VHH binders against f1rkq4r372to572. Designs and how they scored, part 28

Target 1, 201 residues: f1rkq4r372to572
Amino acid sequence: KQMVRVLERVCTTLLGLEDQLNALDRAAGDGDCGTTHSRAARAIQGWLKESPPPASPAQLLSKLSLLLLEKMGGSSGALYGLFLTAAAQPLKAKTDLAAWSAAMDAGLEAMQKYGKAAPGDRTMLDSLWAAGQELQAWKSPGANLLPVLTKALLENAEAAAEATKNMEAGAGRASYISSARLDQPDPGAVAAAAILRAILE
Below, E stands for the ipSAE of ESMFold2; O stands for the ipSAE of OpenDDE; V2 stands for 0.75 times the mean of E and O plus 0.25 times the DockQ between their complexes.

## First folded at step 23 (VHH; framework vhh_gocatamig_d2)

Design ka (at its last look DockQ between E and O 0.83; V2 from the best seeds 0.00; counts 0 for: pae E 2.2 > 2, unsure alone 63.8 < 65, grease 24.6 > 24.2)
Fold by ESMFold2, look of step 23:
Structure ka (fold): chain B 201 residues (1-201), chain A 118 residues (1-118)
Amino acid sequence: as target 1 above (201 residues)
Amino acid sequence: EVQLVESGGGLVQPGGSLTLSCAASGSTFSEHYLAWYRQAPGKKRELVAGITDSGYILYADSVKGRFTISRDNAKNSVYLQMNSLRAEDTAVYYCAVGDLWSYEYDHWGQGTLVTVSS
């Protein structure tokens, strides 16, 4: 149904970005980020052919966490695994906007804690953090215009992904080789923003 | 530059145990995400277990409760204790080292074969 369409849209988006993400990855990495995300998309497609996704958001995120961890084949799988496992927990009880904001915050906290990174380090965390900040701002009473929230969230995440082109790499192996600020967006940040857009369209 | 060597594979009966070891030369593990993958005949390579540089541990669902990953940064080694082995655990096991935020693994070992058969 609707969840299958969302997941298929995410997969189509990632498959379409393979060459772009690989090109961005070559600036500070091994040039495989796009290939790794395409592998994730193909794993999700294979899973959907075998069974319908869980209706519960918490169960869905937990299943995706394990699927990506097992099948994605890059350290991105561990990062998404960390994020999704933590994000699933607040969604066990409630699935309103406050619960989704808490889920985003839990995922971001896990990435920062266990991945030893922070916003500004030129990673996928930058785009996810920006999305989380927007979601947190609209969680308060009075944030009743979901289309406006969605648009602002996506624009903030996409702007944060683009802004990573001006950052020095502050986490991981890229931090050891970057003296020129790289001048291109982080491929993980671009992928994360694109995933969010595919989900929320 | 960095070389990873797995050891400890072999033939074992169902229900048995093996300890896999992976040693690195040319770099230290202390800053890296470490993982074990496996590839069975006719299947794609899949994660078994991972351990971050902060010590956070991740397991594939199929091995939870049976396998234990650990790291010894002083010895530049990562280990996989495999208990209660099953026929479906038969595969070539690879260790991998990577950087979480570069989104891929930088180095892979040559693999060690584990065969679970009576």
Scores: ipSAE 0.515, ipTM 0.781, lowest interface PAE 2.2, mean pLDDT 84
Fold by OpenDDE, look of step 23:
Structure ka (fold): chain B 201 residues (1-201), chain A 118 residues (1-118)
Amino acid sequence: as target 1 above (201 residues)
Amino acid sequence: EVQLVESGGGLVQPGGSLTLSCAASGSTFSEHYLAWYRQAPGKKRELVAGITDSGYILYADSVKGRFTISRDNAKNSVYLQMNSLRAEDTAVYYCAVGDLWSYEYDHWGQGTLVTVSS
């Protein structure tokens, strides 16, 4: 039930951001980032109506990977797919904080390796990477530190998303235009940060 | 102008095989994400397979173990080898090309019909 609520919150967040993300994308792309993420949200909502999600985090991420790949569509569906597929692997053995940290690292490594992008390239990787840096501190935290770490993680992810407005695009459609024309944050980075907040708030 | 042209579709019996090809003109595949989609009558378009510039491959669950996607950058082409075809594989198959870090594809082909029937 808790997982369903989290997923529903993610979906509601993405649907709410559709126009904003499209507006951001019109500045550097073709204005469909929001629509693509809304499609992901609708796919997840439809999936949840069919049956409850898997109880295993590894299975959940694997199923989400396939769902986004097949139903979200676009190249973004593939990108989320490879991230989630990699992230699922460390969670097969354990589901503690160390395992989730490893999951984030695995996903980030997969995005960098197979996507041929790096932090600073003005992509969703910037937000996720910033979050990952804080999540590494969760490997051995005290229980009373978790709220502080969560806050720091979200603030860093959101700050990283905002910082993309000052970056030269190293990947994506924005990389085909002059950096002088880029004065707003990358919509993918904004979306990624929002997803993290929906998950962790 | 970039143009994608699919070929290789046709009528085949269940259990049969087909190889689809997609050739691009006016642009190069070498640094792009390539994918095959299909749309059956009355259904939404769905991913079949994708391959990144780095060679990472993604398959729909329904085609794993039966279909193989590959690319030839020198020929500016992407292929879909389809084995053990089933009736439910009947659809118009489309190739798509785009930047992986973009949200949607840049170009689509016109599609090629694959009919699996006894």
Scores: ipSAE 0.680, ipTM 0.854, lowest interface PAE 0.7, mean pLDDT 93
ESMFold2 (binder alone), look of step 23: mean pLDDT 78; pTM 0.784

Design kb (at its last look DockQ between E and O 0.89; V2 from the best seeds 0.00; counts 0 for: pae E 4.5 > 2, SAP .671 > .668)
Fold by OpenDDE, look of step 23:
Structure kb (fold): chain B 201 residues (1-201), chain A 118 residues (1-118)
Amino acid sequence: as target 1 above (201 residues)
Amino acid sequence: EVQLVESGGGLVQPGGSLTLSCAASGSTFSEHYLAWYRQAPGKKRELVAGITDSGYILYADSVKGRFTISRDNAKNSVYLQMNSLRAEDTAVYYCAAGDLWSYEYDHWGQGTLVTVSS
């Protein structure tokens, strides 16, 4: 099943990034961002062993939201939870590219509204927002343009993650320290970009 | 140093109600994400409810419709109203606080025991 493979790829990616994300987080945090994402990966893996995931994208995102909220732990679980809950809504009616674009927009809006952060604040929002911009720009591409969209989306998300190394932190633990001490990318942004690649590659 | 102190736990019969409180000392809750967790014997710690500074609320599926989380920034406190309690709600309940964008909580309480039994 395609969905199971995608989720497994996400989990494998996150588990593989644990040490790197922790290292990035030691620069401006407490060094456990990788561990928290690994916990999410293990929770998803455990869930998949119990039963197949829902067939509908809306139901899948809703279930993932709940799972991460309850089992991932940390405030990151809450962030992913509110993003996925919002993103699930547009997918109830349709599952075409326009619906997924709307889903991304809904998730991003929820993160900004309820998290009180904005693109440029050096958070996972930066990577996701960059991806969302590309998805929004290509709401109705021809079938042959999908690979181009995917490539552009991933490149922009990864570039945005890297760009956080030059940003002043507007949110998170990094916002409590001098920007002069921040010379590495935000681990949340790196994680978000990696998740997108795992999903779309 | 910031401390979180839970209170309100105790023994209650199935179907009963209980209100937990968490008070912070040495800091304010005004900009923190606040959450209640619980850990039953032999089980992993799990989220019960969370509330952002903006007032967005999240619940575990198992407590929806029965539990209500609320916050009072003026009192530096967060509350958990628990109604229609069940045996499976038996656990140590913990209060947590932190920056939503810090990926992990900054502060944890010592926990308060809730026992639901006839």
Scores: ipSAE 0.609, ipTM 0.837, lowest interface PAE 0.8, mean pLDDT 92
Fold by ESMFold2, look of step 23:
Formats: C-alpha cells, sequence, structure tokens
Structure kb (fold): chain B 201 residues (1-201), chain A 118 residues (1-118)
C-alpha cells in the first residue's frame, strides 16, 4: 500500500481530533493533548513535502521516532519516540506478521518499563495493549486473514480506549485527582486508537 | 510552584567542553521526564536530549556522540555534558520537566546562553 497515503490519513485524522482531544485532556490534564498531536501531524506533513518516506519499515519507524522526538514538542514526543525506537528493532530482519507482532511487543515493553505504566492505568497503553493482544493471537503463519485481523484489532483498541472512562488514573496528571471519577476516556488512548484506524483503513 | 534554574552557560572555543546544570526548587525530579532544549537566533526551539525517570536516554541526531544527559535525583538536578562543541551549538539552552503521561511539559527554565566562537 502507498505509505504516503497512510501517513496523510493519520495526519488528517489527528488534525481533525485536535479540539476533541484537548477537551478530553482538560478533565484530567492540561488540555493540550490534541495540540501536541496536531504538532506531530504538521511535522509529518512537512517531512513528506521534503522527501518520500523510507521503504524499509525499520527505517520508517526510526525516522518517525526522531521526527516526533524533535518536532512534537511535548513529553508525548519522548513517549512515541521510545515506543517507535524499540518497535523498529524486530523489523530489521523480517516484515511478516510475526515481526510486526514482535515490534508491537517491543514498543509496549519500552513504554511500560521506561514510562512506569501498565494496562489499567488509564493511558494510551490501554488502547495499544489491546491492539497488541489481538496481533499476538493472529501471528501464526496460517493467520494472514488481514481483513478479519484488522477489524478485531481496531474494535479491541477502540473498546479499550472507551473503557478508560471507568478507570482510576494510575499515571500522569490525572493521578493527582485519582479520588474523583472522570467519566471520560483518556485522550491519549483515544488518539492511539484513532491512529491505528487511520493506519489500517 | 516549581522553578527550574539553568546554569553553566558561557563562551567557549570550538572543540571545547561545557557542563550545563538545571536544578528544581519546590518539587523533586524523581518521577519526571527531564529534557534539554535549545533555541538559536531566528530558529525554532529544538530538543537536545531527554532522560526518563527510569533512566532511558534520548538524543537528537545533531548531538549524538558529543553530548551526554544525566540526572541526580538526590540533588534534584539534571545535567548536560557538552563535548566537541561547534559553532552550530550556539543557542539559549532550556531545561524542561514534565510527567511523561500528561503528554506535555509542566515546567520550563528561563535558559542559559552557550556561545561557541573562535
Amino acid sequence: as target 1 above (201 residues)
Amino acid sequence: EVQLVESGGGLVQPGGSLTLSCAASGSTFSEHYLAWYRQAPGKKRELVAGITDSGYILYADSVKGRFTISRDNAKNSVYLQMNSLRAEDTAVYYCAAGDLWSYEYDHWGQGTLVTVSS
């Protein structure tokens, strides 16, 4: 599939969500999650005007990691940066479904270890973890039914993002008000699920 | 209120070394992601280096191999060791701190000037 169209779709999705993500972020944070993701989208758009993306998935993720780290401007850039740096490693040798599952696992491990968070803490990890669990279930050599995998993965990630509205905050700014029910999904989890949908559509 | 104060800037020759320090008052760094940014005249602010509370380190490509970020939580401080300095490293350097999962930095310092010239 044309990588430029995928990246363009991610960018337009994030730009369209800016106000929604900022509104969700104000419930438990600084109200700027949408703004930081829009900066990421604009950095990617600027990069695409200057050069085509690398054809190698490992090189692509490494380049995106550095781009987000340098241009996104918030601590979320560091978060995506450590995820993407780790995820690029398993893709150096192979790019089959098992390698992509290993890439997801490596990124999730880095976020948990270096971000000191776990599924259930009401973060973007909740959406990404759900996607990773589905990808693990389908990584066998005979499970290359892409449309079925895509639907299940996206439904799991989106359901996990919605479910964060019922979680107590275990990380981030929201942890300072953990005695209060938030009743709104975590903006990072919503953004992660939307990115996955933009990639896989 | 947390206040970040940078120090250690100054004039240095090309190829020289300089150590920047950033200390926090009013709170501890122990659970924060810490970063150094820089802004040269007429340019946008750019990341130099970051370090998580778990000790994972990230560098911009332009400084990799020349700069080292470190933290000392007991002294409530973050450091940037700058070696092999070049003219393009001339900038105001800013310290930033934030909770990684809040998706933005909470606090910024006022900056310290580093000038690299012959």
Scores: ipSAE 0.279, ipTM 0.665, lowest interface PAE 4.5, mean pLDDT 82
ESMFold2 (binder alone), look of step 23: mean pLDDT 78; pTM 0.790

Design kc (at its last look DockQ between E and O 0.91; V2 from the best seeds 0.00; counts 0 for: pae E 5.4 > 2)
Fold by ESMFold2, look of step 23:
Formats: sequence, structure tokens, C-alpha cells
Structure kc (fold): chain B 201 residues (1-201), chain A 118 residues (1-118)
Amino acid sequence: as target 1 above (201 residues)
Amino acid sequence: EVQLVESGGGLVQPGGSLTLSCAASGSTFSDHYLAWYRQAPGKKRELVAGITDSGYTLYADSVKGRFTISRDNAKNSVYLQMNSLRAEDTAVYYCAVGDMWSYEYDHWGQGTLVTVSS
């Protein structure tokens, strides 16, 4: 099924980025962002070996939320869990493109509200927010230009991840490095952009 | 410098209740994600509950409806109210604290043992 292929692609992407994400994390953290995302990838791979994923997108996101909360660990697992739990709600009733855009909006709102951060604070939210801004076209009736919209979404998310290298750290451990720019992108933002690319390729 | 100390563990009957506490010294919790984990003998450490700096709570499925996490930022403390305890809740319970957007926990406590036995 197409969901299994997407999940496997996300996992192999994250495993391949482990060293890069750890290196980026050392600029403002403990150097383990890549290790944390690899732990998540391995948990997903193990889950797929033990059972087929749910066919319902809402059930899928809910199970992923719990899996990451429990197995990824750290506040990373809580952040992805918040996002996925909220994103699952609009998908309970319908699964059209507008519902997926609403799912992204709900996830972003939960991260901002419960994580107390905003775009520009140099976090994974920067990449996800940029993607969410491009998803608004998915809600517009009759605007079915998926390849063009997908390209714009990915380019915007990846550009936002790169731009975090010029941002002042406003949240998290990086906020203790001073208000100066760190000259490397935020590892969480890089990971989020890579996940989106793996999903939408 | 930062030290987390759990307390409140002990032996309890199935169906009973316990309240676990975790107090920090050397730091404030007000901007941090706080969590309780547990590890049963021979098992991997697993999440029990978490609470964001905004007060939003998260629970593992096995515990939802029975356990309640709370925080008191003025006391630099996090609590776990455990009700309707079962034998499978037997474990060493650990508190953890981390900056929400640094993606990892910064500190772990030493643990407190909870034994649920008839």
C-alpha cells in the first residue's frame, strides 16, 4: 500500500541524515538530534514489521503520534505527538485535500500553542510553517495543480530550513548561545523539511 | 548542579493509589517539558505521562484515565497521581525535564520504585 512506501521512505531518509543532524545539533545542543530521529525511524520500521498500518488516515496519524510519544523520547516525541494528534482530528470525518490542509493547520496550531513558539524562533516549526502557508492552495475549490503545489511546498519548506541559519535563537537550548546568528540551519527544521520531501516525492 | 529527586514510591495493593513527586534544585521548570517514565525489570524504559510548560498533558494509552500528571512551577516540582494501580504498573519511575525545543531531555532523576503486589 502507498502509506507503507511513504513511511519506509521517511524512515530511510531520517536514518541517512543521522550524522548530519547530529552535527548541526552540536552548534546549539548536545549533538543528538539525528540520533533521536533515527530512534523514531527504527520504531516505525519495527511497528511496520509487526502489523500493517491502519487504512484510515486519522487512525494512522493517531497511532504514529502514540508511537513517537512513547518510543522517540525527549521533547521531540512530545512535539511530533502534539502535531500528529491534532492533525488526526480533521481527518476523522473526511480525507479530501481540504481535510489534509486542515490537518496541517491543526498540527501547526498545537505546536505553537503547547510548545510556546512561533515562526522565526529557529525551530522545526519554521519549516513546517512554511509548508503550511503553501498548503492553503489545497483548500481552494477547483485548484487541482498538485505537482506544482507540491514543488512550491517543498521548496518553501527547504528554503525556510536554510534560512534558520540567519535567525536568532528564540526558543530552546539555542536561546542560550546569545542573540547572534549560529550560521548553520536548525537541525529540527532540516529534519522536518526532509520528512516532508520524503512524504511528497 | 541540576538535581532531580523522585519520592513517593512504595508497596501498594492492586487497585490502590500512590502520588509520586519530583523536585528540582538548581533550575526552574517554568519553560520546560516535564515527563514521567517507568522501567519494569527486563523491559525498556517507557513514557508514562508528560506535561508541557503551558500545562497541556500527554499520557501513554496504558495509563490514560488512571494517572494524572501535574506541575507546580513555584515549587519546581512535577507530580504523578497514580490510581487504580495494577501489577503491570510495577516499575522504577523516573522524572525527566527538557527544553521543549531543544528536542531532548536535559536531566533525569534517580528513580523511585513502585511495587504493586497482593
Scores: ipSAE 0.211, ipTM 0.632, lowest interface PAE 5.4, mean pLDDT 81
Fold by OpenDDE, look of step 23:
Structure kc (fold): chain B 201 residues (1-201), chain A 118 residues (1-118)
Amino acid sequence: as target 1 above (201 residues)
Amino acid sequence: EVQLVESGGGLVQPGGSLTLSCAASGSTFSDHYLAWYRQAPGKKRELVAGITDSGYTLYADSVKGRFTISRDNAKNSVYLQMNSLRAEDTAVYYCAVGDMWSYEYDHWGQGTLVTVSS
């Protein structure tokens, strides 16, 4: 039931961030980032009421991918969908730290490849990429370094989210504003970092 | 002004096929995410299929293996090939366009009715 608690924490986090994310999105977008993520949270909550989630991490990510694609909707639902679908693949064989590192890498690769964005473009990719770098660094620690890894991973992800306030938008609605100077972090990056914290704390 | 116009809807028998088209005007969407949604009477609007600018395709579980989404950037259009149609596929079908990294869609079409009935 640990997985259920994690998912519930993610949902609670996203619902709590709705207004903040919308406010951040109004600065450079149309102010619906929070609302869209809340829709994801409600979809997951509804899913958990129907039946327990799959025990296999690979199956869980695959089901979440489809759920977000269909119920979260929007382009963000599609984006999370392709990330999770790719991330599920390495977890079919193993579920150790190396497998999760590979899962993160696969998801990030999919987002970059099919989403046509890169780290530094002021998107959720920045937070996730920062987390992935730390996870990759410790994929073969040789010791129980999970607490240290978790702390470093979250700090890097949150720092990356904050750093987007100084980036030029290479993707998203903000990228269409050529003369505007942004001084707030990307709401997608903030959301991604918050999701990671909800998962790992 | 941006406009999305769906076409190709109509009455078809179960097991039949139909191709929907969506043409965009007022702007080019070669770099945007395109999707098809549908809404049956009394039900919520739901995703049918999506396609990224790179050509990566996504499908609802209920239409996998039966529907195919494609795009023609030169014609600024997106298509939905529907095969092996079922009664439960009856709905108004909408096309949508949005930036992949902008959370929600920017524009919606007016919809085209697909009725699957014997």
Scores: ipSAE 0.788, ipTM 0.906, lowest interface PAE 0.6, mean pLDDT 93
ESMFold2 (binder alone), look of step 23: mean pLDDT 79; pTM 0.796

Design kd (at its last look DockQ between E and O 0.01; V2 from the best seeds 0.00; counts 0 for: pae O 8.5 > 2, placed apart)
Fold by OpenDDE, look of step 23:
Structure kd (fold): chain B 201 residues (1-201), chain A 118 residues (1-118)
Amino acid sequence: as target 1 above (201 residues)
Amino acid sequence: EVQLVESGGGLVQPGGSLTLSCAASGSTFSDHYLAWYRQAPGKKRELVAGITDSGYTLYADSVKGRFTISRDNAKNSVYLQMNSLRAEDTAVYYCAAGDLWSYEYDRWGQGTLVTVSS
């Protein structure tokens, strides 16, 4: 029940951001980032109507990966699919906080390795990586745990998304535009941060 | 819903040791992150130690090397072994349990007083 509510919140968030993301993408891409994410949201909603999601987090992420690869399409679908597939692996054995931290790391590594993006390249990776850094900090002594982590994760992810307005495109569609100075945040980063908020709030 | 009850608090001399226990009733700890917090008079509540269900631990800098958090899922309990106690360790100690998806502590115990004094 909790998982379904989280997924529904993610879908509602993405559907609500369609126009904004498309507007951001018109400056740096083909203007369909919002539409692509809406397609993903609708696919997830349709899936949830057919059957309850798997109880296992690992199975859930794997199923979501497949769904996004099939229904979302494009570079975003591929990247999320890679992230989710990799993230599912550590969760097969354990589902504690350490396992989720490992899942985040695995997903981020997969995006970098296969997507050929790095933090600072003005992509969705920037938001996710920022969040991952905070999750990783839980391994450090003195970290105040759940409420502080959630707040820090969200703030850093959103700040990272906003910071992409000052970055040069090192990857993604915007990287093919040689001379245009980008002064707006990357729509992928904005979408990723919004997804995290929908999950964590 | 998890019910948490702390025990083991009391008066100890500086350099002494004490073991706190927290027992859950009504449900299992097995999937919860568990933590100990403390609040000294006039100070904010602060993290002391945390432990995942797999046994990964973290500690506040002020207690590192002196305190040890552990858990027994079979007994549905979490423990805090406190060694080399100092006056500044005097506080009410609270047990907390959190869920991975709620991103907040589901339950707090009522607290147990630890007083370190000569």
Scores: ipSAE 0.016, ipTM 0.243, lowest interface PAE 8.5, mean pLDDT 87
Fold by ESMFold2, look of step 23:
Structure kd (fold): chain B 201 residues (1-201), chain A 118 residues (1-118)
Amino acid sequence: as target 1 above (201 residues)
Amino acid sequence: EVQLVESGGGLVQPGGSLTLSCAASGSTFSDHYLAWYRQAPGKKRELVAGITDSGYTLYADSVKGRFTISRDNAKNSVYLQMNSLRAEDTAVYYCAAGDLWSYEYDRWGQGTLVTVSS
């Protein structure tokens, strides 16, 4: 099925990024952000070997939320859990583009509210927020505009991830370093952008 | 140096209840995501419950409806109320603390043993 291929592509992407994300994480953290994302990928692969993923997008996101919360380790699992649980709700009745935009908005709201962060704080929220802003702008683009929206969304998310290298840390362990720029992107933002690309390519 | 100390473990009959506590020495929890993990013999450490610094709670599916995590920032403590205990809940329980946006836990306790048997 098409969803299995997407999930496997995400897993392959994350496994390939382990060393890069760990290296980015050493500048402001403990250097294991890549390891936690690889654990997530292996958990998803194990799940796919045991059962097909749900066909319903809402059920899929809910299942992924629990899987990542339970198996990913680190606080990354809590962050993805917050996002995916909230994002699943607008998708229960409809799965059109407006519903996916609402899902993204719900996930972003949950991260901001329960994680006490905002865009500009140098977190994975920066890349996800940039993607959500592009998606919100194109809520009713029509089918012939979807490839343009996809390209713009990915470019915005990747640019926002790169831009975190210029941000002062406003959240997380890096926030203990007063006003210094870290001169490399936030590993969570890089991972989030890579996940989006794996999904949409 | 900040250390986390768990307490409240012990031997309990199936269907019974326990309350686990975890306190920090040397600093406050108020800015931290807090969690309880458990590890049964021969198994990897797995999440049981988490609570954000805003008070939002998260639970593993296997404990939902039976366990409740809470925090008391004034006492610098996190709690796990465990009800309707089952044999599969037998494990060493660890508390952990970290900043949510650092993507990691930076402190772990030494663990407290919970045994559920008749």
Scores: ipSAE 0.381, ipTM 0.725, lowest interface PAE 3.4, mean pLDDT 83
ESMFold2 (binder alone), look of step 23: mean pLDDT 78; pTM 0.794

Design ke (at its last read DockQ between E and O 0.92; V2 from the best seeds 0.00; counts 0 for: pae E 2.5 > 2)
Fold by OpenDDE, last read:
Structure ke (fold): chain B 201 residues (1-201), chain A 118 residues (1-118)
Amino acid sequence: as target 1 above (201 residues)
Amino acid sequence: EVQLVESGGGLVQPGGSLTLSCAASGSTFSDHYLAWYRQAPGKKRELVAGIVDSGYTLYADSVKGRFTISRDNAKNSVYLQMNSLRAEDTAVYYCAVGDLWSYEYDHWGQGTLVTVSS
């Protein structure tokens, strides 16, 4: 039930961001990034109505990978597919903090390897990478420190998303236009940070 | 003007095979993400397969082991080999091209109909 609540929160967040993400995407794209993420949200909601999600984190991420890949309708589905498929692997054996850290690392590595982009290219990698750096820095924190660390992680991810408004694009449609036209954050980075908040808040 | 043109669709019996082709013109997409989608009557469009510029492939769960996506950068084309076809594979198949990090596809083909029926 807790997992369902988290997923529903993610979906609600994405649906709420549709217009904002579309507006951000109009700067360099066709203004459809928000609609694509809303389609993903609706697909997840439909899936949850059919049956409960898998109890295994690895299986959950694998199922989400396929769902997003198939149903989003944009190339972002492929990116999330790459990330989630890779992230699921370390979670097959364990589900402790170290395993989740490894999962994040694996997902980021897959995006960079197969997508051929890097942090700093003004993409969703910027937000995810910022979050990953914080997660990797966690060294067996006490339970009382987790809320503080989580807050820092989310703030860093959101700050990274915002910082993309001042970056030169190294990938995506924005990389084919003048940097002078880019004065807003990357919609992918904003979406990624929002998803993290929905999951972890 | 960029154009994607699909070909290879048609009528086939269950268990049969087809190869779809998509030829791009007007621009080169050797560094772009290529994908096949399909839409059955009354259903939403869904991803069938994707291939990144490095050749790494992605597949919908329903077609894994049966379909194979490939690309020929020299011919600016993408292909979909479909084996062991089923009635539920009946749909209009579309090819799409885009930069992964654009989060959307830049161009779509007009589609080619695949009908699997006995």
Scores: ipSAE 0.861, ipTM 0.945, lowest interface PAE 0.4, mean pLDDT 94
Fold by ESMFold2, look of step 23:
Structure ke (fold): chain B 201 residues (1-201), chain A 118 residues (1-118)
Amino acid sequence: as target 1 above (201 residues)
Amino acid sequence: EVQLVESGGGLVQPGGSLTLSCAASGSTFSDHYLAWYRQAPGKKRELVAGIVDSGYTLYADSVKGRFTISRDNAKNSVYLQMNSLRAEDTAVYYCAVGDLWSYEYDHWGQGTLVTVSS
């Protein structure tokens, strides 16, 4: 029940950001990033209507990976597919905080390895990497520290997304566009930070 | 300006094979994410397979084990080897190219028809 509420909140968040993400993406004139994420949200909503989601986190992430890969229609589906497929593996046996940290690390490694990008390249990886660094610090923190650590994780991810406005593009077509058009945050990084907030709040 | 041209479609019996090709004119694929999509009559366009510039491949669940995507950057080409074809594989197949981290496809081909029928 609680997983369905989280997924619904992620979908509502993405649908609400469509125009903002498209505006950030207009460096090439099309502005499709928000539309692509709205397609993802609608695919998830449709999936939730047709069947209950898996209770297992590993199965859930694997299903989301295929759904986004097939339905988003943009290359961001491949990025989420890479991340979620890898992230599902450490969660097959355990679902404690250490396993979730391993899941985040596996997803980040897959994006970096197969997407050929690193933190600082002005991509969605910047937000996710910042979150992953904070999650490593959570190892067995005790229940009374989780609100503080959650706040720190979200603040780091959001700050990293904002900081992409100051980065030179090291990947993607933005690397061919004048720096004046890159005075805005990367739309993928903004979307990733917003997804994390929808999940954790 | 990149222009993409698909070829290799046609009529094939169930269980048969086809190889689709997509060639680019005017630029190189070397740093690009390449994908094949398909659209059956009355349905929306959906991903079949993708290949990132590192060579890692991604497949829709319905084609895993039967289809293989590959790329030849020297020829600015991407291929889809389709084996064990089924009637539900009947569709117009489209090639797409984009920068993975730009979140969008920059160019689409015009499509090539694959018909799987007795």
Scores: ipSAE 0.514, ipTM 0.793, lowest interface PAE 2.3, mean pLDDT 84
ESMFold2 (binder alone), look of step 23: mean pLDDT 79; pTM 0.794
OpenDDE, look of step 23: ipSAE 0.707; ipTM 0.865
ESMFold2, fold request of step 25: ipSAE 0.446, 0.476, 0.396; ipTM 0.753, 0.770, 0.729
ESMFold2 (binder alone), fold request of step 25: mean pLDDT 78, 78, 78; pTM 0.791, 0.790, 0.791
OpenDDE, fold request of step 25: ipSAE 0.855, 0.851, 0.855; ipTM 0.941, 0.939, 0.939
ESMFold2, last read: ipSAE 0.474, 0.333, 0.448; ipTM 0.767, 0.677, 0.752
ESMFold2 (binder alone), last read: mean pLDDT 78, 78, 78; pTM 0.787, 0.787, 0.790
OpenDDE, last read: ipSAE 0.841, 0.843; ipTM 0.940, 0.939

